# Ledger of designs, part 26: VHH binders against Phototropic-responsive NPH3 family protein NPY3 (NPY3)

Target 1, 272 residues: Phototropic-responsive NPH3 family protein NPY3 (NPY3), of Arabidopsis thaliana (Mouse-ear cress) (q9fn09r205to476)
Amino acid sequence: DWWVEDLAELSIDLFKRVVSTIRRKGGVLPEVIGEALEVYAAKRIPGFMIQNDDNDDEEDVMEQRSLLETLVSMLPSEKQSVSCGFLIKLLKSSVSFECGEEERKELSRRIGEKLEEANVGDLLIRAPEGGETVYDIDIVETLIDEFVTQTEKRDELDCSDDINDSSKANVAKLIDGYLAEISRIETNLSTTKFITIAEKVSTFPRQSHDGVYRAIDMFLKQHPGITKSEKKSSSKLMDCRKLSPEACAHAVQNERLPLRVVVQILFFEQVR
Below, E stands for the ipSAE of ESMFold2; O stands for the ipSAE of OpenDDE; V2 stands for 0.75 times the mean of E and O plus 0.25 times the DockQ between their complexes.

## First folded at step 18 (VHH; framework vhh_enristomig)

Design r3 (from m6 with G103Y E104G; at its last look DockQ between E and O 0.10; V2 from the best seeds 0.00; counts 0 for: pae E 4.2 > 2, placed apart)
Fold by OpenDDE, look of step 18:
Structure r3 (fold): chain B 272 residues (1-272), chain A 118 residues (1-118)
Amino acid sequence: as target 1 above (272 residues)
Amino acid sequence: EVQLLESGGGEVQPGGSLRLSCAASGFTFSSYWISWYRQAPGKQREWVSTIYEGDSTRYAESVKGRFTISRDNAKNTLYLQMSSLRAEDTAVYYCARETWDAYGMDVWGQGTLVTVKP
């Protein structure tokens, strides 16, 4: 809608007033409101579409923080009013601008409801400067927790088990990919954090554990100094019976894996 | 034989669109991470995008919002839809299969040239 672009020219205060008036009058779909917010964010939030390392002055950051918090407060309540991608962009910016905990929680909740729509790249969220890791891994844990919470609520409302299983399966694949990628990129990923995140989705339905295997292997590769116990614990995340032939072929030659795991894989291959 | 074969390159004007294809053969396509790389004249090869198992994706910042990586497992084909093309997007584009440990790429295509010029 052409008017959405015009709204993006307004100050945040005017924008808020106009949108509020539009909502009050009715006749505009929540999705259109969401679109207006997204267009506004793209235009008014630096680095919203493309992350730029430009350090803004403190005053600018405060202004941007306020703007972002306002936008978050304006999000329609309807689940389909905004895309997961837009929410993730808001979350990334919220971390960058050090927005309030309430806004971050709200965004996390909303993203959790749609976590299956996210991509691995979406979950690579920059941590604040000075931290132990470049990426905020805890926030991903939070997103998974929100997803689980929302899924449980839906189950209580007698939603079809099939839909939830499909969603869980998709989220499992997503997190497997994320764990592999973050293990590759983030050398300071702790064993505890890796296992904690992996365990959150370990019970989710999966046709294949190839993704989990990749994650485990990548983690082990980047953590050659982990204890035998930790290595064993991480390897337990994988069901050797659910590996593809190609994964099995790789795993049986993988010196990073515990010998017990390799033997298990060989055993299951023989009985197939 | 394991093989990747790129196609779809050509000349396009700034702001234009182009779709690249990468045909895979000789392996279980759906089980692998596949990536696009590009190499501009006189520059090093750079990562562009990756599609993971389950068709999750990641993009370089320079192409985010403009490029879309996708795959058709039934056709064993990887795609890169490029839009809003810029002069700096001029490069030979390669598809590559990632190894299981993601340490590198074990299979590369021959590349396809994309030229963005007025």
Scores: ipSAE 0.786, ipTM 0.910, lowest interface PAE 0.6, mean pLDDT 91
Fold by ESMFold2, look of step 18:
Structure r3 (fold): chain B 272 residues (1-272), chain A 118 residues (1-118)
Amino acid sequence: as target 1 above (272 residues)
Amino acid sequence: EVQLLESGGGEVQPGGSLRLSCAASGFTFSSYWISWYRQAPGKQREWVSTIYEGDSTRYAESVKGRFTISRDNAKNTLYLQMSSLRAEDTAVYYCARETWDAYGMDVWGQGTLVTVKP
């Protein structure tokens, strides 16, 4: 514990050498190595602990890039060694400092393994300059794909179904929230992109489809120029039979929804 | 049960500063998105800033660099530090809890008035 904080006073070259020596000699849990990296990042990377959607591009990007790439290279492979929150902060910094593709791929893979631990705010990662969107939606698709790949492997290996279902439920909730928020933010979010992301988690367990409905409603509200066909395609993402009474009451009055969907909701209320 | 109460509004000169508070009760504050919105007379309510789980933040372009959102989870209190205030910032400011996983449960405060005088 005490040596972890002392190591944060070292230059990155010395830090790397000391940590490498400690790791080589053994006797230190990967979690402690992860702690050392997190403490170092918190002290040496400006703004690391307090993340926001704006980074000051006028800072020395090259020096910070090198520091960040070194820290990523030192991450222990053990899943429990680092938190999802730490990995996401590293990913956000890697975008800001324009780190190399290999570092981003490794971070994305690691975050995907732990995606159920993330929050919506974590997924709001700024896009590269000149893109059509302010936030990088493709990187989030990659994180979801990594999660799906890992859960499929756990299913194949007959891992505990309860743990896997709980993870899927948390990710479904996360992605429903993300879709609602990104729909609110991005006027250029296409219907195809919205649906593609939603479908990645469409079969995951949910306590209700209220989150899916909220995401669809936000998308329709913030993108009034989409076609009737696009409205129909988006609305099919939710199962109206799985809406809570509160969501049903809202939806039947919602002029943004296709009439057919409203009729289906009314029918379900009547026969239930 | 769930309540939000804003305070700290008032009259301020252009270029001045003001800190708004939003006291929250009836829920685990750290588990939700908490936002500030504002509504000027005759205009639609507009988003100002959000703090997410894990304390990442986002700001409307019109206030970026001048306003800072923060919270103290132990006190269940959200803050908006406003500086370099302009006449365009005159509005009723609302604190809101946005429910992203259960529809229809959004909670709003009653608002606190900020007036920036010429």
Scores: ipSAE 0.276, ipTM 0.664, lowest interface PAE 4.2, mean pLDDT 84
ESMFold2 (binder alone), look of step 18: mean pLDDT 80; pTM 0.809

Design r4 (from m6 with S31K; at its last fold request DockQ between E and O 0.93; V2 from the best seeds 0.83)
Fold by ESMFold2, fold request of step 19:
Structure r4 (fold): chain B 272 residues (1-272), chain A 118 residues (1-118)
Amino acid sequence: as target 1 above (272 residues)
Amino acid sequence: EVQLLESGGGEVQPGGSLRLSCAASGFTFSKYWISWYRQAPGKQREWVSTIYEGDSTRYAESVKGRFTISRDNAKNTLYLQMSSLRAEDTAVYYCARETWDAGEMDVWGQGTLVTVKP
């Protein structure tokens, strides 16, 4: 592992030459190449481990953009070579340093291949300066769309439904947590945006809808000015029959929910 | 009957490591979003990390890369692995369960003291 840290001392041109030579000779697993790239990025890209909007000047941005584009070009194609978290950090940096469209699209595609491995914290990507939101929600929508598109293709092929269902279930839970967090933070999050994101994963398997309920309740709590129609639309995202007894007990007392939803919960709770 | 009980605190040298545990009883641990908080002397309690259903995580900026939250559903136990500890990490550490009232914590542990020597 010392050699990966030693390689991080090299200029990007020398680093690329050494890594390319190692790859041509073979005998080194793609995971080791991925580790070398991760260590290099962590050392040479300012703020890579922690998102940082402090850009010194235009020449520094151009240098960092070129460095980042080179690292992206060096990513091994093997899925296991790099972590989802690393790919997301590369994507964050690619936005900050204004990398080209092709690099951003390729990163998004690769993140979509393994989105179930992401954490809620990984998806909280700060928006560009200005704008109306703290976090970049559109980029996360793109990642979810990539996942959905790719899982639909796997469903058409010989892939096992049980493996894909496990990935879908994990992504659904991930997105429940994500929606709760952006709802808490974003005062201007529209009902349409909330529903659009939630609906992308609404058909994914879940053993319970407690997570969906938590996300909906956070949205309602933090956006009290939304219309009655918007409350109804948001509340339809959950299947009341899939709420745990504990969630039902809270929901029937929850003044933020539409009365029709509370009545439905009471009906199903009584019949059970 | 619902309880959270922290353990594993103690004194440690700067740069050292500790693993905190939070034993849960009286509820289905895996159904809840669980957090670590800490309170330094004379300061307000501050959020450290959260683990969600499905074991996805989130961390405060001050601890990213140094702390790892995890849980073991078979043991009904939450963990906080702390490394590269520094004086600013000295605090009483609490685990807390998020209630169904969004964003509110309804069950807190008694806390475990972590002291990082100067």
Scores: ipSAE 0.685, ipTM 0.875, lowest interface PAE 1.4, mean pLDDT 86
Fold by OpenDDE, fold request of step 19:
Structure r4 (fold): chain B 272 residues (1-272), chain A 118 residues (1-118)
Amino acid sequence: as target 1 above (272 residues)
Amino acid sequence: EVQLLESGGGEVQPGGSLRLSCAASGFTFSKYWISWYRQAPGKQREWVSTIYEGDSTRYAESVKGRFTISRDNAKNTLYLQMSSLRAEDTAVYYCARETWDAGEMDVWGQGTLVTVKP
């Protein structure tokens, strides 16, 4: 709508007032409100569309924090009122601007409801500067937890087992990809953290465990100094029986895997 | 034979759009992670985008919001839709298959040239 662009020119306070008035009057769809918020964010939040780490001014950060928190508070309650992509952008910014825990939690909850719509790149969220890791891995754990919570709630309300299974399967693939990538790019990823994230989706339905294998292999490749126990624990995340022939062919030659796992794979290949 | 073949490159003006294709043969396309890379004149090859199993995606920061990676499994074809092209996007674009060896690419196309100039 043409008026959405006009609203984006307003101060945050005036914007909030106008949107509130519009809502009170009724007649505007939640999706339109969501669109207005997205357009406003894109216009008013530096680096919203393309995150650049160049915001060194503390005063600016505080202002942006406040603006972001306001926008979060304005989100319509309807699940389909905003896109997952927009929510993720808000979350990334919320981490960058060190927004309040309540706002971050709300965003995480909302993203969790739509986690199957996210991409691997979406889950690579930069941590604040000065931390142990470049990326905020804990937030991904939170998103998965929220997804699980919401899925369980839906199961209680609706007999839509098939939909939930499909969603879980998609999220599993997503997280497998994420785990592989975060293992590759986050040098300070601990074994414990890797396993913790992986275990969140370990029970999700999968056609194959190829994705899990890729994640494990990437982790092992980037962590050659981990203990035998850690290697074993990491490898337990995959079911060797659920590997594709192509994955198996590689795995049996993979010197990074525990010997026990290799033997198991060989055994199962013979019985196929 | 396992092969990737890029096409769709050409000359385009700044702000223009172009769609690249990568035709795959000799393997089960849908099971693999496939990436786009590019190499500008006098520069090193750089990662552009990856599509994962399940068609989740990742992009380099320089192309986020402008490029879209996708695949058609029925056609065994990878795509890169490029929009809002910039001079800096001028490069030879390659598609590459990621092997089962973590992070390694084993199959590369010959590349297709994209030139963005006024």
Scores: ipSAE 0.916, ipTM 0.966, lowest interface PAE 0.4, mean pLDDT 93
ESMFold2, look of step 18: ipSAE 0.677; ipTM 0.870
ESMFold2 (binder alone), look of step 18: mean pLDDT 82; pTM 0.820
OpenDDE, look of step 18: ipSAE 0.888; ipTM 0.954
ESMFold2, fold request of step 19: ipSAE 0.645, 0.657; ipTM 0.860, 0.867
ESMFold2 (binder alone), fold request of step 19: mean pLDDT 81, 81, 82; pTM 0.817, 0.819, 0.819
OpenDDE, fold request of step 19: ipSAE 0.912, 0.910; ipTM 0.965, 0.964

Design r5 (from m6 with T57K; at its last look DockQ between E and O 0.84; V2 from the best seeds 0.76)
Fold by ESMFold2, look of step 18:
Structure r5 (fold): chain B 272 residues (1-272), chain A 118 residues (1-118)
Amino acid sequence: as target 1 above (272 residues)
Amino acid sequence: EVQLLESGGGEVQPGGSLRLSCAASGFTFSSYWISWYRQAPGKQREWVSTIYEGDSKRYAESVKGRFTISRDNAKNTLYLQMSSLRAEDTAVYYCARETWDAGEMDVWGQGTLVTVKP
């Protein structure tokens, strides 16, 4: 909208007053308000879009914290108002600028409502420099836990429409891609961490386990120093009966897999 | 035979747009992770974007916000919508399928040339 770019030139105080007035009057879709917030954040928060480290000056951090907390307070409650990717960037920034716990919890809750709409790229969040990993894996675990918690509550209420099952299926595929990518780059990714994340979505519906196989194989390929027991534990994440013919053909020749797994795949292929 | 065939390249003015297509055949298209790569004159081939099962996406930093990867599983076709094109986007663009040997690309298209005029 024409006013969205103009509003991004305003001080945060003026921006808040204008947006509050627009919301009070009504007649503007929450999606347009969300767009205004996203454009404002992209313009006024240094490094927001590119995930660069900010400087360590305490005055700059406090100013950015206040700005960020104001933007979070202005988020429309409607699910469709902002993208999942934008919410994830806000969450990362809120941790970096040490925003209040309530703001971070609310962001996580909102991300959990629509995690199926995230992209693998959205989850590849750079860890703070000097950390153990390139990517911040703990923040992603939190988001998955929130999604799982919310879907369990919907299941308990007997909400069984196709949207809930479709949501779980999409998240399972998302996490397969995510696990493959963190496995590709993270030399310090432990077998326990890999399995813990994968197990959070292991019961979600999938048409096949090909994605899980790709993630497992990437992990095994990039971590050749893990023990035979660890390889066995990782391989249990997939149900070999649910591999496509193409995945089975590759897996039976895959020297990275435990022999027991290969034998099981061959057995099930012959039976079916 | 597994095949990928790119099309849609051409010449465009700076700031212009193009849509590339990659027709796939001979494999279960929707189950594979498919990427766009590009190779500028005198440079190494570089990754541009990947689409995963479930149509989740990832982009190189140099193209975020300007390029959109998508696919139509009914047509077995991958797309790259490019906008706000710059001279540095001039390259031959390739689509590639990730192998079952994790992290490797085993099938490449012939490429389609995109030229952004100075």
Scores: ipSAE 0.608, ipTM 0.844, lowest interface PAE 1.8, mean pLDDT 85
Fold by OpenDDE, look of step 18:
Structure r5 (fold): chain B 272 residues (1-272), chain A 118 residues (1-118)
Amino acid sequence: as target 1 above (272 residues)
Amino acid sequence: EVQLLESGGGEVQPGGSLRLSCAASGFTFSSYWISWYRQAPGKQREWVSTIYEGDSKRYAESVKGRFTISRDNAKNTLYLQMSSLRAEDTAVYYCARETWDAGEMDVWGQGTLVTVKP
């Protein structure tokens, strides 16, 4: 809608008032409100669409923080009113501008409700400067926790088991991909953190464990100094019976894997 | 024989759009992570985008919001929809298969040239 672009020219205070008035009058879909917010954010938040590190002025940061917090407060309550991508962008910006915990929690909750719509790239969220890691891994853990919480709530409301299983399967694939990438990119990823995140989705329905195997292998490759115990613990995340033939073929030759795991794979291949 | 074959390159004006294709053969396409790379004249090859299992995606910052990676498993084909093209997007574009060996690319296409010029 052409008027959405016009609204993006307004100050945040005026924008808020106008949107509030529109909502009060009714007749506008929550999705349109969401669109207006997204367009406004894209125009008014520096680096919203493309992360640029150039925000050096503290005053500017405070203003941007306030702006972002206002936008978050304006989000329609309807789940489908905004895209997961937009929410993730808001979350990324919220971390960058050091927004309040409440706003971050709200965004995390909303993202958790539709985590299956996220991409691996979406989950690579920059950590605040000065941290041990370049990427905020804890936030991903939070998103998964929110997803689990929301899924449990749906189950209690007699939602079809099938929908939840599909969603869980998709999130499992997503997290497998994320774990592989974060293992590759983040050299300071601890074994404990890797396992903790992986365990959160380890019970999710999967047709294949190829994804988790990739993640494990990437992690092991990047952590050659981990203990035997840690290696064993990491490898337990994978069900060897659920590996594809191609994955099995690779795994049996993988020197990074514990011998026990290799033997298990060989055993299952023979029984097939 | 395992093979990747890029197509769709050409000359386009700034702000224009182009769709690249990568045809895969000789392997189970849907089981692999596939990526786009590009190499500009006189520059090193750089990563552009990856599509993962379940069609999750990742993009380089330089192309985020402008490029879209997708796949058709039935056709064993990877796509890169490019929009809002810039002069700096001029490069030979390659598709590559990620092997099971932790982030290594084992199969590359021959590449297709994209030229963005007025």
Scores: ipSAE 0.845, ipTM 0.936, lowest interface PAE 0.6, mean pLDDT 92
ESMFold2 (binder alone), look of step 18: mean pLDDT 81; pTM 0.813

Design r6 (from m6 with E61Y; at its last look DockQ between E and O 0.81; V2 from the best seeds 0.75)
Fold by ESMFold2, look of step 18:
Structure r6 (fold): chain B 272 residues (1-272), chain A 118 residues (1-118)
Amino acid sequence: as target 1 above (272 residues)
Amino acid sequence: EVQLLESGGGEVQPGGSLRLSCAASGFTFSSYWISWYRQAPGKQREWVSTIYEGDSTRYAYSVKGRFTISRDNAKNTLYLQMSSLRAEDTAVYYCARETWDAGEMDVWGQGTLVTVKP
C-alpha cells in the first residue's frame, strides 16, 4: 500500500527489478504484489480501464506488448492475489497488443480457476474494430472452456465435490446473466453461438431454470427474424420441470415461445 | 403488495461518499435481478447498476470504480455505495425490479434525492 503508487512511476525494467527483490525477501503478501501490478497497469497502459481500437503505431504497440508480457510474467501464482476482473482486462489487452500465445493461455487458465468470481460486466468485452460482432463472444467461450476443463480434472481426482458443485452453480448463474445481456445488446449473435455457450453449462446444478428462461426469452425477443427451427432449438435448453411457479405463469402466456414448449410447461405444472 | 423503498439520500460535498438502501417486500427478493437508476433534473432516467441472482454485477461507464452495488438477501435490502461523488451525480436515485421480460422493469421505488454540492 505505502509503496504501490510510487512504484507505478518507474520504468517497467526498474519496476520488475524492485518487485522481484521484494518477492525474494518475503514478508509482503501476494495480494499486495497483485495490487502493485494492477496500479501499474492502470497508470501505464492508457486504455486499460476501457476497450480501445487497435493502435497502428508499430513502435507504441511493440512497447505496450512488451510491458504487458512483463506484467503477466510477474503475476503471483496464488489464486487470490489478483481479481478475476483484472485478469480479464489483462487478457483483453493481450489480444489487442498481440502478446504471445503463452501469456494468453496462462491468463485464460488463471481466469478459469476463478470464473465464478467474474461479473456479467466483466464478460461484456468489446471486440476489435472491424469484426462481425460488436462484442467478443469467442473470448468468453474460451474462458468457459477453461473452467469446464479444470472442473473435469477435479472431478476425475474425486476431490472437492461440494466446492466444485458450488463453483459450477455460480458459473451457471453468471452465464445465464451473460447470455441474457449479450442477447439484448449484440444484434449479430447467432443462434448457434447462443446454444453452444448455453450447452457448456447446461448440466451444472441450478436450484431453478428461471435464469435459463430469462436468457432464452431475451434471445427470442431481440432476434425475431430467426427460423422456427432455431426457436425450437433455443427453447430446448431449459428443463420446464425446473421453472418456478412465477416463471411458468409468464412462460405459458409468452407468444415468443414455441407452442410445444408452452404445452410441455402446462403438462408439468399439472404433475408438479 | 410488491414494494421497493429507497433511503439514504442527502447532501454531500464533491468527493464525498453516501450509501443508499432499498428495502424490498412482497416478492422473492433473491430470485430477481435488481437495478439502480437515476434521474437528474430535466434529464431522462438513466441506468446505473444491476445485480443479478448470483450477486454478479454490471455498472454504467460513468460510475464504474466509484459505485458498488450489493445486497443482503437475509434483510431483503439492496445497497448502492457511492464514492468520489461529483456534481453530475446529483439526481433522484431509484431501485427497480426486472420483470420476466429481461431488461424491462415492472416495479420502481419512489426515489431518494442525492445532491452533490457544486
Scores: ipSAE 0.604, ipTM 0.839, lowest interface PAE 1.8, mean pLDDT 85
Fold by OpenDDE, look of step 18:
Structure r6 (fold): chain B 272 residues (1-272), chain A 118 residues (1-118)
Amino acid sequence: as target 1 above (272 residues)
Amino acid sequence: EVQLLESGGGEVQPGGSLRLSCAASGFTFSSYWISWYRQAPGKQREWVSTIYEGDSTRYAYSVKGRFTISRDNAKNTLYLQMSSLRAEDTAVYYCARETWDAGEMDVWGQGTLVTVKP
């Protein structure tokens, strides 16, 4: 809608008033409101579309923080009113501008409701400067927790088990991919954190554990100094019976894996 | 034989669009992570984008919002839709298969040249 772009020219205060008036009058779909918010964010938030590491002055940051918090407060309640991608962009910016905990929680909740729509790249969220890690891994944990919470709520409302299983399967694949990438990129990823995140989706329905295996292998490759116990614990995340033939072929030759795991794989291959 | 074959390269004006294809053969295409790389003249090869299992994606910062990676498993084909092309996007573009060995690429295409110039 052409008027959405016009609204993006307004100050945040005027924008808020106009949108509120539009909502009050009715006749405009929540999706259109969401679109207006997204267009406004793209225009008014520096680095919103493409995150730039350019730190603005403190005063600018405060202004941007306020703007972002206002936008978050304006989000329609309807789940389909905004895209997961837009929410993730808001979340990334919220971390960058050090927005309030309430706003971040709200965004995390909303993202959790549709986590299956996220991409691996979406989950690579920059941590604030000065932290132990470049990426905020805890926030991903939070997103998964929100997803689980929302899924449980849906189950209580007698939603079809099939839909939830499909969603869980997709999220499992997503998180497997994320774990692999974060293991590769983030050298300070702790074994405990890796396992904690992996365990959150370990019970999700999967046709294959190939993704988990990739994640484990990547982690082990990047953490050659972990203890035998940690290696064993991380490897337990994988069900050897659910590996594809190609994955099995690789795993049996993988010197990074515990011998017990290799033996298990060989055993299952023999009984197939 | 395991093979990747890129196509779709050519000359385009700044701001233009181009779609690259990567045809895969000899392996279970849907089971692998596939990536696009590019190498500009006189520069090192750089990662552009990856498509993961479940068709999740990741992009380099330089192409985010402009490029879209996708796949058609029925056709065993990887795509890279490029839009808002810039002169700095000029490069030979390669598709590559990621191995089970973490982070390694074992199969590369021959590459296709993309030239962005007025």
Scores: ipSAE 0.848, ipTM 0.938, lowest interface PAE 0.5, mean pLDDT 92
ESMFold2 (binder alone), look of step 18: mean pLDDT 81; pTM 0.817

